# VH-VL binders against Arf-GAP with Rho-GAP domain, ANK repeat and PH domain-containing protein 1 (ARAP1), part 2

Target 1, 186 residues: Arf-GAP with Rho-GAP domain, ANK repeat and PH domain-containing protein 1 (ARAP1), of Homo sapiens (Human) (q96p48r954to1139)
Amino acid sequence: ASMGDTLSEQQLGDSDIPVIVYRCVDYITQCGLTSEGIYRKCGQTSKTQRLLESLRQDARSVHLKEGEQHVDDVSSALKRFLRDLPDGLFTRAQRLTWLEASEIEDEEEKVSRYRELLVRLPPVNRATVKALISHLYCVQCFSDTNQMNVHNLAIVFGPTLFQTDGQDYKAGRVVEDLINHYVVVF

## First folded at step 4 (VH-VL)

Design g21 (from gb1 with heavy chain Y103F; framework fv_gevokizumab)
Fold by ESMFold2-Fast, scan of step 4:
Structure g21 (fold): chain C 186 residues (1-186), chain A 119 residues (1-119), chain B 107 residues (1-107)
Amino acid sequence: as target 1 above (186 residues)
Amino acid sequence: QVQLQESGPGLVKPSQTLSLTCSFSGGSISSGDYYVGWIRQPSGKGLEWLAHIYYSGSTSYNPSLKSRLTISKDTSKNQVSLKITSVTAADTAVYFCARDEYFGYFDYWGQGTLVTVSS
Amino acid sequence: DIQMTQSTSSLSASVGDRVTITCRASQSISSYLSWYQQKPGKAVKLLIYAASSLQSGVPSRFSGSGSGTDYTLTISSLQQEDFATYFCQQSYSTPYTFGQGTKLEIK
């Protein structure tokens, strides 16, 4: 798919998520969970760009072989793909509502609100959020080795997924809450 | 593999405009993974954040200096520039550019360029 | 603006000592805090980000802790190359602000 296409316009694989997302997630799960600074460290810009272009043309035909692709190039390609979505992963229409939910002080009310907001996302967006948060939950399970705990992942993915310019702690808080409450929200 | 290199005039007269350039290598400033900021340090003193520019072109300035600061980027040259108008002796400092990948955590710094304001 | 205060501007220590440097924010900054090391004639180096996360390539003797308004950098066993000035910085909101610095000196 072309840069700038919405989630629903992407090449969709099994589980109704973009093929680009599951190929990158699968590769990082196999090769990158213990890589120090995974998702924090950037890959080499030209290699990342070429990889992303190849994935956009035909994600299923791209060769992601251990030892041939640096994990940082793959993780950067995934972040760039998510960042460049025209409507964003959480949608522009619902962006502010998600950010507001992060400020609910009552834990049970907050979790209930996130559950409600997930149901209101388009099916592809909801499935993609679930797949991504599940993956980030796995990444933080190896935080003793990779140095990427929940808060670190939230700092990286908050601005990426909500397309903020600069530090927006509310965006990070949404990501952190979804990871911390993964088992009860999804 | 990122490298940042500052360049500046070295010496500027009071009331003139100071122009600084940060050259970025090992990555494209337009890639979206990079935010570039300017930080200064007067001799023997602490660090003061001045401004940053995001990959989108969005800018943020230190409010205490905002009226005198302009940060810009030139994607074709892979450079970020900072202009400070109406300089005084208080602007004498080492000026650093630094990359912000984590939106406020500066992981790569240039070596710094000394600017002296005197007649 | 958020004010960042380091409890001391200078601290004397010996090789092998456990050293702690403290930083206090004027308001809660939700662990949006980093620690930097500055040595004369060398580039500024990021040591810790997000209050407690060790930057790649930084020795494991460095660690960060804290939450809310109070944060600490710890060097578990001081080495000769660790004599430097250390700065904390908040990134919770702009303008980003730094502590005044703590110069770690030979006892």
Scores: ipSAE 0.006, ipTM 0.593, lowest interface PAE 8.6, mean pLDDT 85

Design g23 (from gb1 with heavy chain G104D; framework fv_gevokizumab)
Fold by ESMFold2-Fast, scan of step 4:
Structure g23 (fold): chain C 186 residues (1-186), chain A 119 residues (1-119), chain B 107 residues (1-107)
Amino acid sequence: as target 1 above (186 residues)
Amino acid sequence: QVQLQESGPGLVKPSQTLSLTCSFSGGSISSGDYYVGWIRQPSGKGLEWLAHIYYSGSTSYNPSLKSRLTISKDTSKNQVSLKITSVTAADTAVYFCARDEYYDYFDYWGQGTLVTVSS
Amino acid sequence: DIQMTQSTSSLSASVGDRVTITCRASQSISSYLSWYQQKPGKAVKLLIYAASSLQSGVPSRFSGSGSGTDYTLTISSLQQEDFATYFCQQSYSTPYTFGQGTKLEIK
């Protein structure tokens, strides 16, 4: 799979999410949950690019082993993959609707709206969002050690998933809401 | 409240095609992050995974059997079907369908349907 | 393919015993391991997922542990209803594979 491919055009794994996503998430879950600044710290640029190229060429053949791959390189590869999706993880067609939902004042109505929007995402996108948010929920459970609480993850992933320049606070709010309401929404 | 029920012919002759159907109730096979798998168990033996189909319609097969297997779904009927071609006595088993969540586990199983391959 | 080995095919125990059933994967499966219970004439039941997470409705006497290649299912105080066959399963990669089963029988 190339940089120009949408989620549905990626090599799909056994769980119907991109193999790239589950390889990276699995590795970080196994080796990176206690790494300080996970997802905030950047991997080494050339190593990250080389890893991402390998994953895009044939993700199934890439086996990430503890000690052979730095967790920051893997986390950066995942972020770049998600950032570079042509249609975005939440899709261009639904982007503004997701951002608007973050401004709903009533919490129950907001959660209901997110649940509705998740159902309306293409199946691969929905599965990938669920897998990613589940993973981020796990990451923040170790925030005492890794220093990445919900707010810190939202700052990182808002711009990444909604493809903003980092000044769109609504994008971060969507991510924060999904993590905080993970149990109810998913 | 999710329930899965298998149905099949009971008896099938060697060299014929075996067709099995899994019916879902209490949940949809088109929504959520679940997929439906088929697992079989020959008498007195262990469990063998055969195939699964994702809610997107993409499929995965046990490599040792893939040339003989076809898994499909009909979302309007909320059913998943499995076909096995060129059956032999080795295909005699109880066939289960099961829902797999998060690529981690089969949380709901059907009761199983016995298929005997005999003349 | 990842091979799952349950070294004990049959185990005899008495009510009240602490029972351990082991499962080994031919390669690391990163805790993508589930345990199932099968009783004659009944549907297969999920007991443990993600190596150590207890499925809702399963009695607390059941627990799972392990990492990498080696996993264990423990029943802390065996009850009459627990006599069954137990299977481990890896979901780390396709094809999903099961152990051959450990039949827990009355001593």
Scores: ipSAE 0.000, ipTM 0.435, lowest interface PAE 18.2, mean pLDDT 83

Design g27 (from gb1 with heavy chain D100E E101D; framework fv_gevokizumab)
Fold by ESMFold2-Fast, scan of step 4:
Structure g27 (fold): chain C 186 residues (1-186), chain A 119 residues (1-119), chain B 107 residues (1-107)
Amino acid sequence: as target 1 above (186 residues)
Amino acid sequence: QVQLQESGPGLVKPSQTLSLTCSFSGGSISSGDYYVGWIRQPSGKGLEWLAHIYYSGSTSYNPSLKSRLTISKDTSKNQVSLKITSVTAADTAVYFCAREDYYGYFDYWGQGTLVTVSS
Amino acid sequence: DIQMTQSTSSLSASVGDRVTITCRASQSISSYLSWYQQKPGKAVKLLIYAASSLQSGVPSRFSGSGSGTDYTLTISSLQQEDFATYFCQQSYSTPYTFGQGTKLEIK
C-alpha cells in the first residue's frame, strides 16, 4: 500500500480530486447527512483501517453501498486520509499563510485573502478543498438532525486539515470561515 | 461560574413516578456546544448514565431504562427535568445532572440529590 | 453496550507515590474516554477528557494516556487530597458507560 502519498500522487477521478475523497464524500452525502455526530464519532479502528487500505490499493474498485459500510467508518477513513497527507491539504508551503489569514479582522479583506490563497494552491489541492468545503456546507445544513453545526465541523476538521494538535484555534477558524463564506470564496 | 442544582422528592413509593429538576445558573441550556445529562449512582456502586437533551430538544436515553424515562427542558426557567415511571427499590440512588460537552464528557456536575424508593 | 472495566476496585498508596489506574473498553472507543474524581459528599470532578487532555484547573500531576481499548490515568506524585474514587467513562457511543470505579486508599 502507498500510504501517505502527496495529494498530486493520489488516484485522481472526476474534477481532478482523489478518488478516495470522492468515494467517501459521495457515500456520506447519500447515507450520512442525518447521522447524529457525523465526523465527530469515530468508526471501528480495524474496519476504518481496512477500508482505508482498500481505498489506497485501488479506490476505483471500491464500491460503498448502504448497509455494507457504517457511515462512521467511512467518515473516519476520510479524516485519516486527509490528516495523513505528507504535504497536507493546504500544503506545507502555504500552511502558515492560511492560518495568519484567519486573524484578519476586516471580513471583506479576509475573504479576499482566502480567494487569493485558493488560486495559489496546486489545482488538485484547490479542487479538493472546494469539494470538501462544499460537502461540509451540506452537512451543516442538516445540523438540526445530525447535531454538527459549522463550529462543530471546524473543531473536527481544523486539526485534521492543518495537522495540528487541536491547540491552534486558527486552523478551526480557517475551516469555519470557508464554510461560512462558501458562496463568495468559491 | 456555571452551577447546577438538582431537586427531587427525597422519598418515593414503589410504582410511583419520580420527578427530578436540574436548575442552571451562570450559563444557558440553549447552547449548541452542550448537552444536559442525568447520571445516577446507587449507594456504594458505580455511575450509570440515564439520558441527555440538546438545546434543540433532541434526546437520547439509556436503552435499559428508556421505556421509563422522559427528559425535557424549560428554557424560560433554565431547567432540565427527568421523569422515571414505575419506580422500584433499584431506583434508589443519588441523581446528578451535569453539563455535557458536545463530545460527551461532563465538565460541570451538580452536587447530587438522594432519592430513596421504599414502601 | 460498551463495557468499561477497571482492573482494580481498590488500590492502597502513600503520599508521594506514582499511581496508575487502568481502564479497558470491550471495543475500540477511539480516545473518547474521560476520567473523573469523586470524593465523599463532593461533586464529581472531570480530570481528563479525550483520553489525554487535562481539564482546566486540574493539577499537572494528573495525566491520561492510551488508545483503542486500553487507557491509563497516572498521578505522578500522590497528594493527600487525591485519595478518592476514580471512574473512567466512554463517550464513543450511547449509552455512555462508566467503569466500576477504583478507590484510592491510604496505605
Scores: ipSAE 0.000, ipTM 0.469, lowest interface PAE 15.1, mean pLDDT 85

Design g28 (from gb1 with light chain Y32W; framework fv_gevokizumab)
Fold by ESMFold2-Fast, scan of step 4:
Structure g28 (fold): chain C 186 residues (1-186), chain A 119 residues (1-119), chain B 107 residues (1-107)
Amino acid sequence: as target 1 above (186 residues)
Amino acid sequence: QVQLQESGPGLVKPSQTLSLTCSFSGGSISSGDYYVGWIRQPSGKGLEWLAHIYYSGSTSYNPSLKSRLTISKDTSKNQVSLKITSVTAADTAVYFCARDEYYGYFDYWGQGTLVTVSS
Amino acid sequence: DIQMTQSTSSLSASVGDRVTITCRASQSISSWLSWYQQKPGKAVKLLIYAASSLQSGVPSRFSGSGSGTDYTLTISSLQQEDFATYFCQQSYSTPYTFGQGTKLEIK
C-alpha cells in the first residue's frame, strides 16, 4: 500500500493546487470530455501505476499530449492520487462533519453549511476541492455523450474522496450537492 | 476483456467449510477502480449478496452471515476466495463472483458454480 | 435491511410489446438502483445503473426511470432475446439487496 504525500507536501502550481491534479484535469478537459464512461472506466493497471509514479516524481516533466496517453489511464491516475491522500481531500478530522451536513433537510441551510465547511479546510485542500468540483461540473455538461451525469460522478468520487467504509450514500450526496450548487457554494 | 471464473467442490457435507475461488483474466484484482464481490442464488430463488473485497484489501460482509464468512485475495494469482464455515442445506446455491463497478454496480459476472450441501 | 419488491414474479408478453417492470424499495434509496438481466446458461448482465443510466453495449430499447422508493425498467419494443428474468438491486447501503425477480415469458 503506498503511503503517499499529504496534499500540502505536493508540488504546487500558480493556482495553489497540486501540479498532478492540474495536469490530469487539463488533459481530461482537452481530450476526455466526450469519452464514454470517463472516470467510470478503468485504465490499464500497469500503465496507470507507471503514469502515477512519473507524476509523483516530476509532474511538470511528464508528457501529456493528445494521443500519447489514454484518457482512462490519466483519469484513473487522478482518482488513485486523490484516494491515496493520507489525510484525504476533505481531511479525516472533518469527514463526519461533511457527511452530517448532507442530511440537513432545509436546502438553504445545507448550502450555507457547505460554504462554512469549505472555509474551514486548509487553503490547498479548499482550492483543490474547488478545482475538482469545477472540473466535474464541466464533465457532466457533456453527459449526453460521455454518459456521466451528476449522480454517476457522485457514485465514483464520493467514496474515493471521503473514504467512507459503509457510508457511500452520504459521501455521494456531498459530491452531488457541491456539483449541483457549484455557482452558489464556490 | 475481463473474465471471471468460479471454482468450488460441487458437493460438501453439513458442518464442513466451503471454499470457493474466483479467477480473473484480462484484468487485475489490484485496480483501485473496482471491487470484487460474491453473490449466491438458491434454486428458484433470488440473489443474495454475501461479501466484497476492495482494492486495498478491506472487506464488507452481509451481517446475517458475517460470523461464517471470510473473503480474501491473492494478487500474485489474480484470485479472490470466499470461505463459509459450518455449512447447512440452506447454503445450497449457485455462487457467483462479480466485479463491483463503483460501489454496488456489478458489471461483469462469472458463470456461477453450483454447490450442494448434502450428507 | 432495505427490502426490494418487484410487483410480479412473472409477466407474459409478445415480440414488439412495450414492457414495464416495477421495483419498490422499503425506504428512499436516492436512485442508487441497478437492473440486471439473467438468462439460463449465460452470465448475468448489468443493464441500467444509477436508476436511469444505460450500461455500455446495452440496446437503447432498455430504459430506467424513477426516484425515491419507486423505480421502473421499460423495454420499448420487445425482441426475442429479451425473454429472461430481470432483477432490481439497491446499492444505497450495505447489505446490498435484490428484488425477487420478474420472469418475462412468451405469451
Scores: ipSAE 0.007, ipTM 0.587, lowest interface PAE 9.2, mean pLDDT 85

Design g29 (from gb1 with light chain S31D; framework fv_gevokizumab)
Fold by ESMFold2-Fast, scan of step 4:
Structure g29 (fold): chain C 186 residues (1-186), chain A 119 residues (1-119), chain B 107 residues (1-107)
Amino acid sequence: as target 1 above (186 residues)
Amino acid sequence: QVQLQESGPGLVKPSQTLSLTCSFSGGSISSGDYYVGWIRQPSGKGLEWLAHIYYSGSTSYNPSLKSRLTISKDTSKNQVSLKITSVTAADTAVYFCARDEYYGYFDYWGQGTLVTVSS
Amino acid sequence: DIQMTQSTSSLSASVGDRVTITCRASQSISDYLSWYQQKPGKAVKLLIYAASSLQSGVPSRFSGSGSGTDYTLTISSLQQEDFATYFCQQSYSTPYTFGQGTKLEIK
């Protein structure tokens, strides 16, 4: 409804992604990679809401310092930001097409289709997907410690990014495919 | 095969409201991950994007014309409509409707309908 | 608004020629560029999307290239049916904007 809610209307950083996204990703990369259940565990609702409000008001002025924010509050703020996007990260117009691509049986054809779909996203959405998937690839590299393998991240981010309630198996598959094929797709 | 067909009044007087309709056949405007847009072309000039509406109902308008434009859809008739208020001679153009499954890449176009604004 | 400029409004060529049509954006559009073909009395046709991706059903003699602000449509071996007006369009940001068009004419 309001201006500044869509991804393209956000404050953008050096990588052409929302400042909110890079602030949260940077903090979790510094402080959260070995946190057990990162992204699976929820932060405290009131603390998460206050953090997200601060980021929405002026993300550039929000400086997340180690020990000042619980990592679960930051991860929850990021998830809520992404889930609340009016058109979604993958866009409502392309949502079904992304989900159907996950059912392509030939792996090479599937990867090619994802590359094609990424190119068709608005530039901020494409850059944000790349940054997020790169981060999730990093998170799963520490899965022996944090207990969040690719499948676990897909369960969390499928519904979040595709805004599904209970029909998340295809959405999870898209996320899992993008993480597993990060090097080839991006 | 998806086909788009525009219809309009042909001639409208200055200050009146121009109403255009885009009819879909061979596909539904309420299914699939796509949107329908309106683009116009004055004689001998380039193309100008006016507005689009997504299958989900989300709309976007050219900011320079937004106050005069309304895009809507009627799923029961399989039609997308555009209204332009307070028309002037500058609104004389061929008006196209076009579909795209992705942001801004229009894969199916109607043949266009000429609208002349004169007294 | 992003301005799209096609350097040539009209270009003459012969069947069999390699033809190049150029398009420049007033700012970087990160490959969010399409090419269209327009013939009198016919529907406008999408040829290339995302700067270099060939639309299904479009002959392989058409190709797109470029990045940043500068983009090119190439027809590797011009056919009689290719004499038309060609437009570039950016979808990097709204409002979407088009080049003024390049009319390809028989030499």
Scores: ipSAE 0.006, ipTM 0.465, lowest interface PAE 15.9, mean pLDDT 84

Design g30 (from gb1 with light chain S31Y; framework fv_gevokizumab)
Fold by ESMFold2-Fast, scan of step 4:
Structure g30 (fold): chain C 186 residues (1-186), chain A 119 residues (1-119), chain B 107 residues (1-107)
Amino acid sequence: as target 1 above (186 residues)
Amino acid sequence: QVQLQESGPGLVKPSQTLSLTCSFSGGSISSGDYYVGWIRQPSGKGLEWLAHIYYSGSTSYNPSLKSRLTISKDTSKNQVSLKITSVTAADTAVYFCARDEYYGYFDYWGQGTLVTVSS
Amino acid sequence: DIQMTQSTSSLSASVGDRVTITCRASQSISYYLSWYQQKPGKAVKLLIYAASSLQSGVPSRFSGSGSGTDYTLTISSLQQEDFATYFCQQSYSTPYTFGQGTKLEIK
């Protein structure tokens, strides 16, 4: 395990989320909201790896400037960071409970369950989930241009956040539910 | 910028093992949130998914062919390989390798390599 | 396995026509559907992913729609270069399966 692998060991910024997450989200919000296939498209592998290594070493010193960094490199770095968390964003201990919540048929009961599960996450994990889902809600508001609606983002982030091979549709459903119910869950 | 190129023997005798290689350029097979899959197409017929390997090394196989298939990757050569044992005339097809960052959506395809199984 | 069925194997059309190609899954696939174009001697090309998302570089005359088990690819104002075979594919579960293909031919 490398130093700073868990969320609580990361450099924390405003609202107590990892600086890596803040830097990537901020850059994509500034430069990437209208980029076709944002988060679906891969960045250049060597540039993505170099960027992620720089962010892991000292995220506070990394300054992403419009035109100097391709948005796909930044989005890929963020996804890889989140996917590679040893305990996962939703934690391994609570992973199955989150996936089971996605199967609740009654909408009010489902929303209530997600609220309970969010409160049970460690503070930094909860803050990071809130910031990420807020950002994904923003991304899908530009889906007419970027082609990334809620379902498309769920396909990408389900496997990424729950660390699956993409075969577990429940992971995508959790992400979709959180985006769709952002204002009532958070 | 990402390019995939298949290579294979062209001709293989029945009962032998078919070995195919996909060479990846413009990106690394050991990084990113993507995988490399193999799909085949017999002449004049539809597409059949065979197997995929994720950047992490996780694999999935078509259950109808699983006992005959092995997919592997060599990160030092930036290559993904597929082996099919005990081939028959039914294995005659164009073989494609393809990539997608979404698990199961194929955004970049190789040109395909024709394999004929014949005595 | 999830069976993917395209209602027609061949369809004739003229340049300028609106063309619709349909695809039905044997069970709900929750938008895990993509559309591909294949031309003789050329690489297979992704047109639509996640049922309705247009792949970068694909002309806006291509669109996808549908939900559950029923999905549609639409080509508005058909162009000469669009005469090809079109395949749908589900990625909801492995094994990933393709429709049999719909060949779009000149009328």
Scores: ipSAE 0.006, ipTM 0.489, lowest interface PAE 13.0, mean pLDDT 83

Design g31 (from gb1 with light chain S30D S31T; framework fv_gevokizumab)
Fold by ESMFold2-Fast, scan of step 4:
Structure g31 (fold): chain C 186 residues (1-186), chain A 119 residues (1-119), chain B 107 residues (1-107)
Amino acid sequence: as target 1 above (186 residues)
Amino acid sequence: QVQLQESGPGLVKPSQTLSLTCSFSGGSISSGDYYVGWIRQPSGKGLEWLAHIYYSGSTSYNPSLKSRLTISKDTSKNQVSLKITSVTAADTAVYFCARDEYYGYFDYWGQGTLVTVSS
Amino acid sequence: DIQMTQSTSSLSASVGDRVTITCRASQSIDTYLSWYQQKPGKAVKLLIYAASSLQSGVPSRFSGSGSGTDYTLTISSLQQEDFATYFCQQSYSTPYTFGQGTKLEIK
């Protein structure tokens, strides 16, 4: 896929998510769950860029092997891919609605609102959100070792997924809510 | 490893514009993996956050100083700059640049550059 | 603006002591809190982020805890190199704000 492609224009794999997302998530699940600061630590810029470019051009042919790719390069490539999506993962049209949902004080009402908003996402976006949040739920299960609890993942992925400039705490709260309520929301 | 180095005039006269530059090595300011902020510390006092510049080129400023602050970046030189207009003795401080990896936490800081505002 | 208060401006301790430094926010900051160490002539160092997460390369004797408005930095067994000034910072909303600092001095 080219640099400007939306989620629906990406190469899709099993579970109808972009192959780029699948490749990165699979590698980190195999090799990175116990890596201290996973997703917080930056990979090497040139290696991350080369990896991302190879994934954008032909993700199906990219095979990540333990010992050949640093987990921080892979995690950085995934974050940059998600951040740079032209329409965003949650879409520009629905972005503010997701952020406003995080302000609902009643927990049951908030969870119900998130379920409603997920149904309104395009199918590829919905499947990708589900796969990513599932992966982040798995990452935080190893937080004693990797130091990345739900809150730490939320502050990394909030600005990344909602394409904020780090000023809006609501973006992090959406991610945190989705991880904490994964079982009931998805 | 990542290093940040501040440079400034050392001495600035009241009412003039203070210009500071932060040089990055060990990483690119255009990579999108972090933001750059400026923080200052007057002698014997606490830390005060001044401004951020983000991957997109968007900026955020401390509201109390916003009218006097301009933060900018030069990706070809891997530098971030901060300008403060109409300086007074209250602007005398050590100025730091620091990296923010989206958390709002500063994981790498420069050594700081002392700026004295005096006639 | 969110005000960060470190009520203790200085405290004296001996090597081997358990040291606790506290920080209070004027409103809930949902664990968007970091702790920094500042030594004269050295760069400021991040110790703890997200209230309880230890920064890579920081000794395990440092730990953070807290939620809502109340946060704590603990040094379980003080070493000679730990005599420094410690600052808390909130990143819940801009402007980011820091506590006044707590200077840890030799007893």
Scores: ipSAE 0.006, ipTM 0.613, lowest interface PAE 9.8, mean pLDDT 86

Design g32 (from gb1 with light chain A50D Q55E; framework fv_gevokizumab)
Fold by ESMFold2-Fast, scan of step 4:
Order: C-alpha cells, then sequence, then structure tokens
Structure g32 (fold): chain C 186 residues (1-186), chain A 119 residues (1-119), chain B 107 residues (1-107)
C-alpha cells in the first residue's frame, strides 16, 4: 500500500504538508467555519470514502468547490486520513511522551516540553501538526456560531491524532494545550 | 561562528545566591533557532542538566532543583543568566552553558566556570 | 527520571586500538541518544547524535550504534587526541540525563 498511506507520500513538490491536509483545511476554512458541529458531525460514509480515495489517488487534481462538497464530508475525510496514518501524526515512538507532557503541572514547563517534542517530530509531521492546530485555533474563534470550542475540538481530535478509542483523556489534553498555547508553542 | 562564555563569582558562601552569566557571540539568543541550557559537573562526577530558556522566554527546569533555580535572558546584552538560591557545598561544580537547536542535543558548549561553595 | 549507565568508568587503551564504550538507559529511549567528548581545559564536544549520526567535523573513526535501551560508541583506530572522557546523554524526555562518563586512559 504505497498510494498515499503516509504523510511523506502525500507531499508534492515544495509543499510543507500533505496535499490532502491542505485541500481539506483550505475548504473548511473557506466554507465550514460557521457550520454547526464542524468536525463533531459525520459526513455520509460513502461520500466521505469516495472523497478520501480521490484525495489519496491524486490530491493535487482534486478541486473542492463550495456547493459541490458537503463540509461534513470533507471534515470526516480529513479526520479519517489522520486517524489511519500507520505511525500516527505524533508517531508511536513519541506517543507516550506527548501524553505524559500533558500532566506537567507548571504551564511554562509544559509549553517548553511541547515545543521540544515538536522539533523531534519528523519535518512533515511537525509541519502537519502546526498547520492542523493553526486551523483548529481558527475554528474555535467561530465557536459562538459553530459550537465547537477548544474542549469540543480536543474531544474529537484527541482520539483521532493519538489513535485511541476515545477513553484516553490525556490525548484530548494535549490537543487542548496546543490550541490554547498556539501563539507561544508555534 | 557561535561562541559561549560563562562567568561567575568563583567563590560563594553557603546560604547565598549564586549568579552565573553566559555571554553569546556570533548569534542571537532570541533568533528562534535554538535554546540555551545550563549543565553542571561536580569534581570527578557526571554532568547534570539544570535548566534551559527558549527564544520566546519560556523556561524549563530540572525538577530536583526547580525551587532554587531561575534562568533568564537579556536580549540587549545577548546574555543568559542562571541564579541558584540557598547554595550548599553540594553546589560546588563547574558550570557550563550550551546551545541546543531544539533537537535535545548540545552542539556548542562554553569552557565552563568553576564555582566553589565554602565559608 | 531516565537513568543512564556507563558500565565502565575507566578504560585503558593504546594508539591504534579499536575501542568500544557502552551506555544503557533504564527504559527505551528510541535512539534519542548523543555522545560527547570532554578533555581537560577544553569545551565539551558533541560527537554523535540520534544514536548513529556523526556531527559535522568529527573524524569518521567515531561511530555510534544501538537502539532501545543499549547503545555503543566505537572508535575504530584510536589516536593520541582521543584520550578523553566520553559521556552519553538521552534526549527522549526531560530532565535530560547523562551517563557517569567513561575515561579513556593511555596504557
Amino acid sequence: as target 1 above (186 residues)
Amino acid sequence: QVQLQESGPGLVKPSQTLSLTCSFSGGSISSGDYYVGWIRQPSGKGLEWLAHIYYSGSTSYNPSLKSRLTISKDTSKNQVSLKITSVTAADTAVYFCARDEYYGYFDYWGQGTLVTVSS
Amino acid sequence: DIQMTQSTSSLSASVGDRVTITCRASQSISSYLSWYQQKPGKAVKLLIYDASSLESGVPSRFSGSGSGTDYTLTISSLQQEDFATYFCQQSYSTPYTFGQGTKLEIK
């Protein structure tokens, strides 16, 4: 399975992040910031799967246009892409260390640890985390309309990014910390 | 070329505060490309990491010493300082400052400054 | 905290010898390990990072290997300038911790 299974396989030309991530984030930023329950609501399974398959096959040629794609199908495709990464966005090697960092009581020490851990990620993973958290920071800025505050996003993306079954509260805490401290971490 | 140079009092009395300064040349301590740490070595013993400060001003401390340590920077003087309060004979060591480009390894070190805690 | 153990505190060798220095972590550190050289009166020098990557300007006779908990620094043909103390360091998590050092002495 060499067709878009890893972050590096989806990088094209001089792009810092996978084209799949760029396409989905760009579309949701244009069309989805005010959509109620963005990322919490699921898209239609068959449409989400077809979209993800198209993106994996040739993301550069996929043009998402307002009115042609439902925002929830695009957000679900992005979540599934990130969830299905073989090594995970934060990597299996570093997973436990990220989760342990979330339990540091001193906020400055915790932020310093996250910054340190970010640099240790492979370049494409690091750039993808930055792009994703930047996007989620933007999403929560519209929480009065979309009803997705930092905590809601953390509940959704914790299990997705750390590949848990939703029982690990530490994964959500990492996501929440990165969003809340975006300006000082990135 | 980046160079680091430590300076300190040489001798400090028990219970006093030890102040150390690391002077940077050939680079800026606030460029965003690295952080500066302090490491010490008691005579005949191993290296002990103490603290580091990031370009943003964020700090990290060795938990075993955190209550006694303060790391700070003066961007205008291109200096990083470390203060250790309530010193004892156990704080007698050579103190090094070193640069880390966020990878967790120290690529440039100062020569070290010896601090003796004695009455 | 992660404990780093260098089982040999002192090692005697002659110029031309192949020398190995070992380092063990109390838990897996996923190759986040560096090796440093310390000579009296000189700055500490980084030799190897990420277990096996040779730092720029370091002679090719130095090499690192290992994974998980067990790591080795090798000097393939010892030179006079290599008599020094060598330290391993883990960068898997803070606080960063160092081995106690292995002093390489002339026979």
Scores: ipSAE 0.007, ipTM 0.448, lowest interface PAE 16.8, mean pLDDT 83

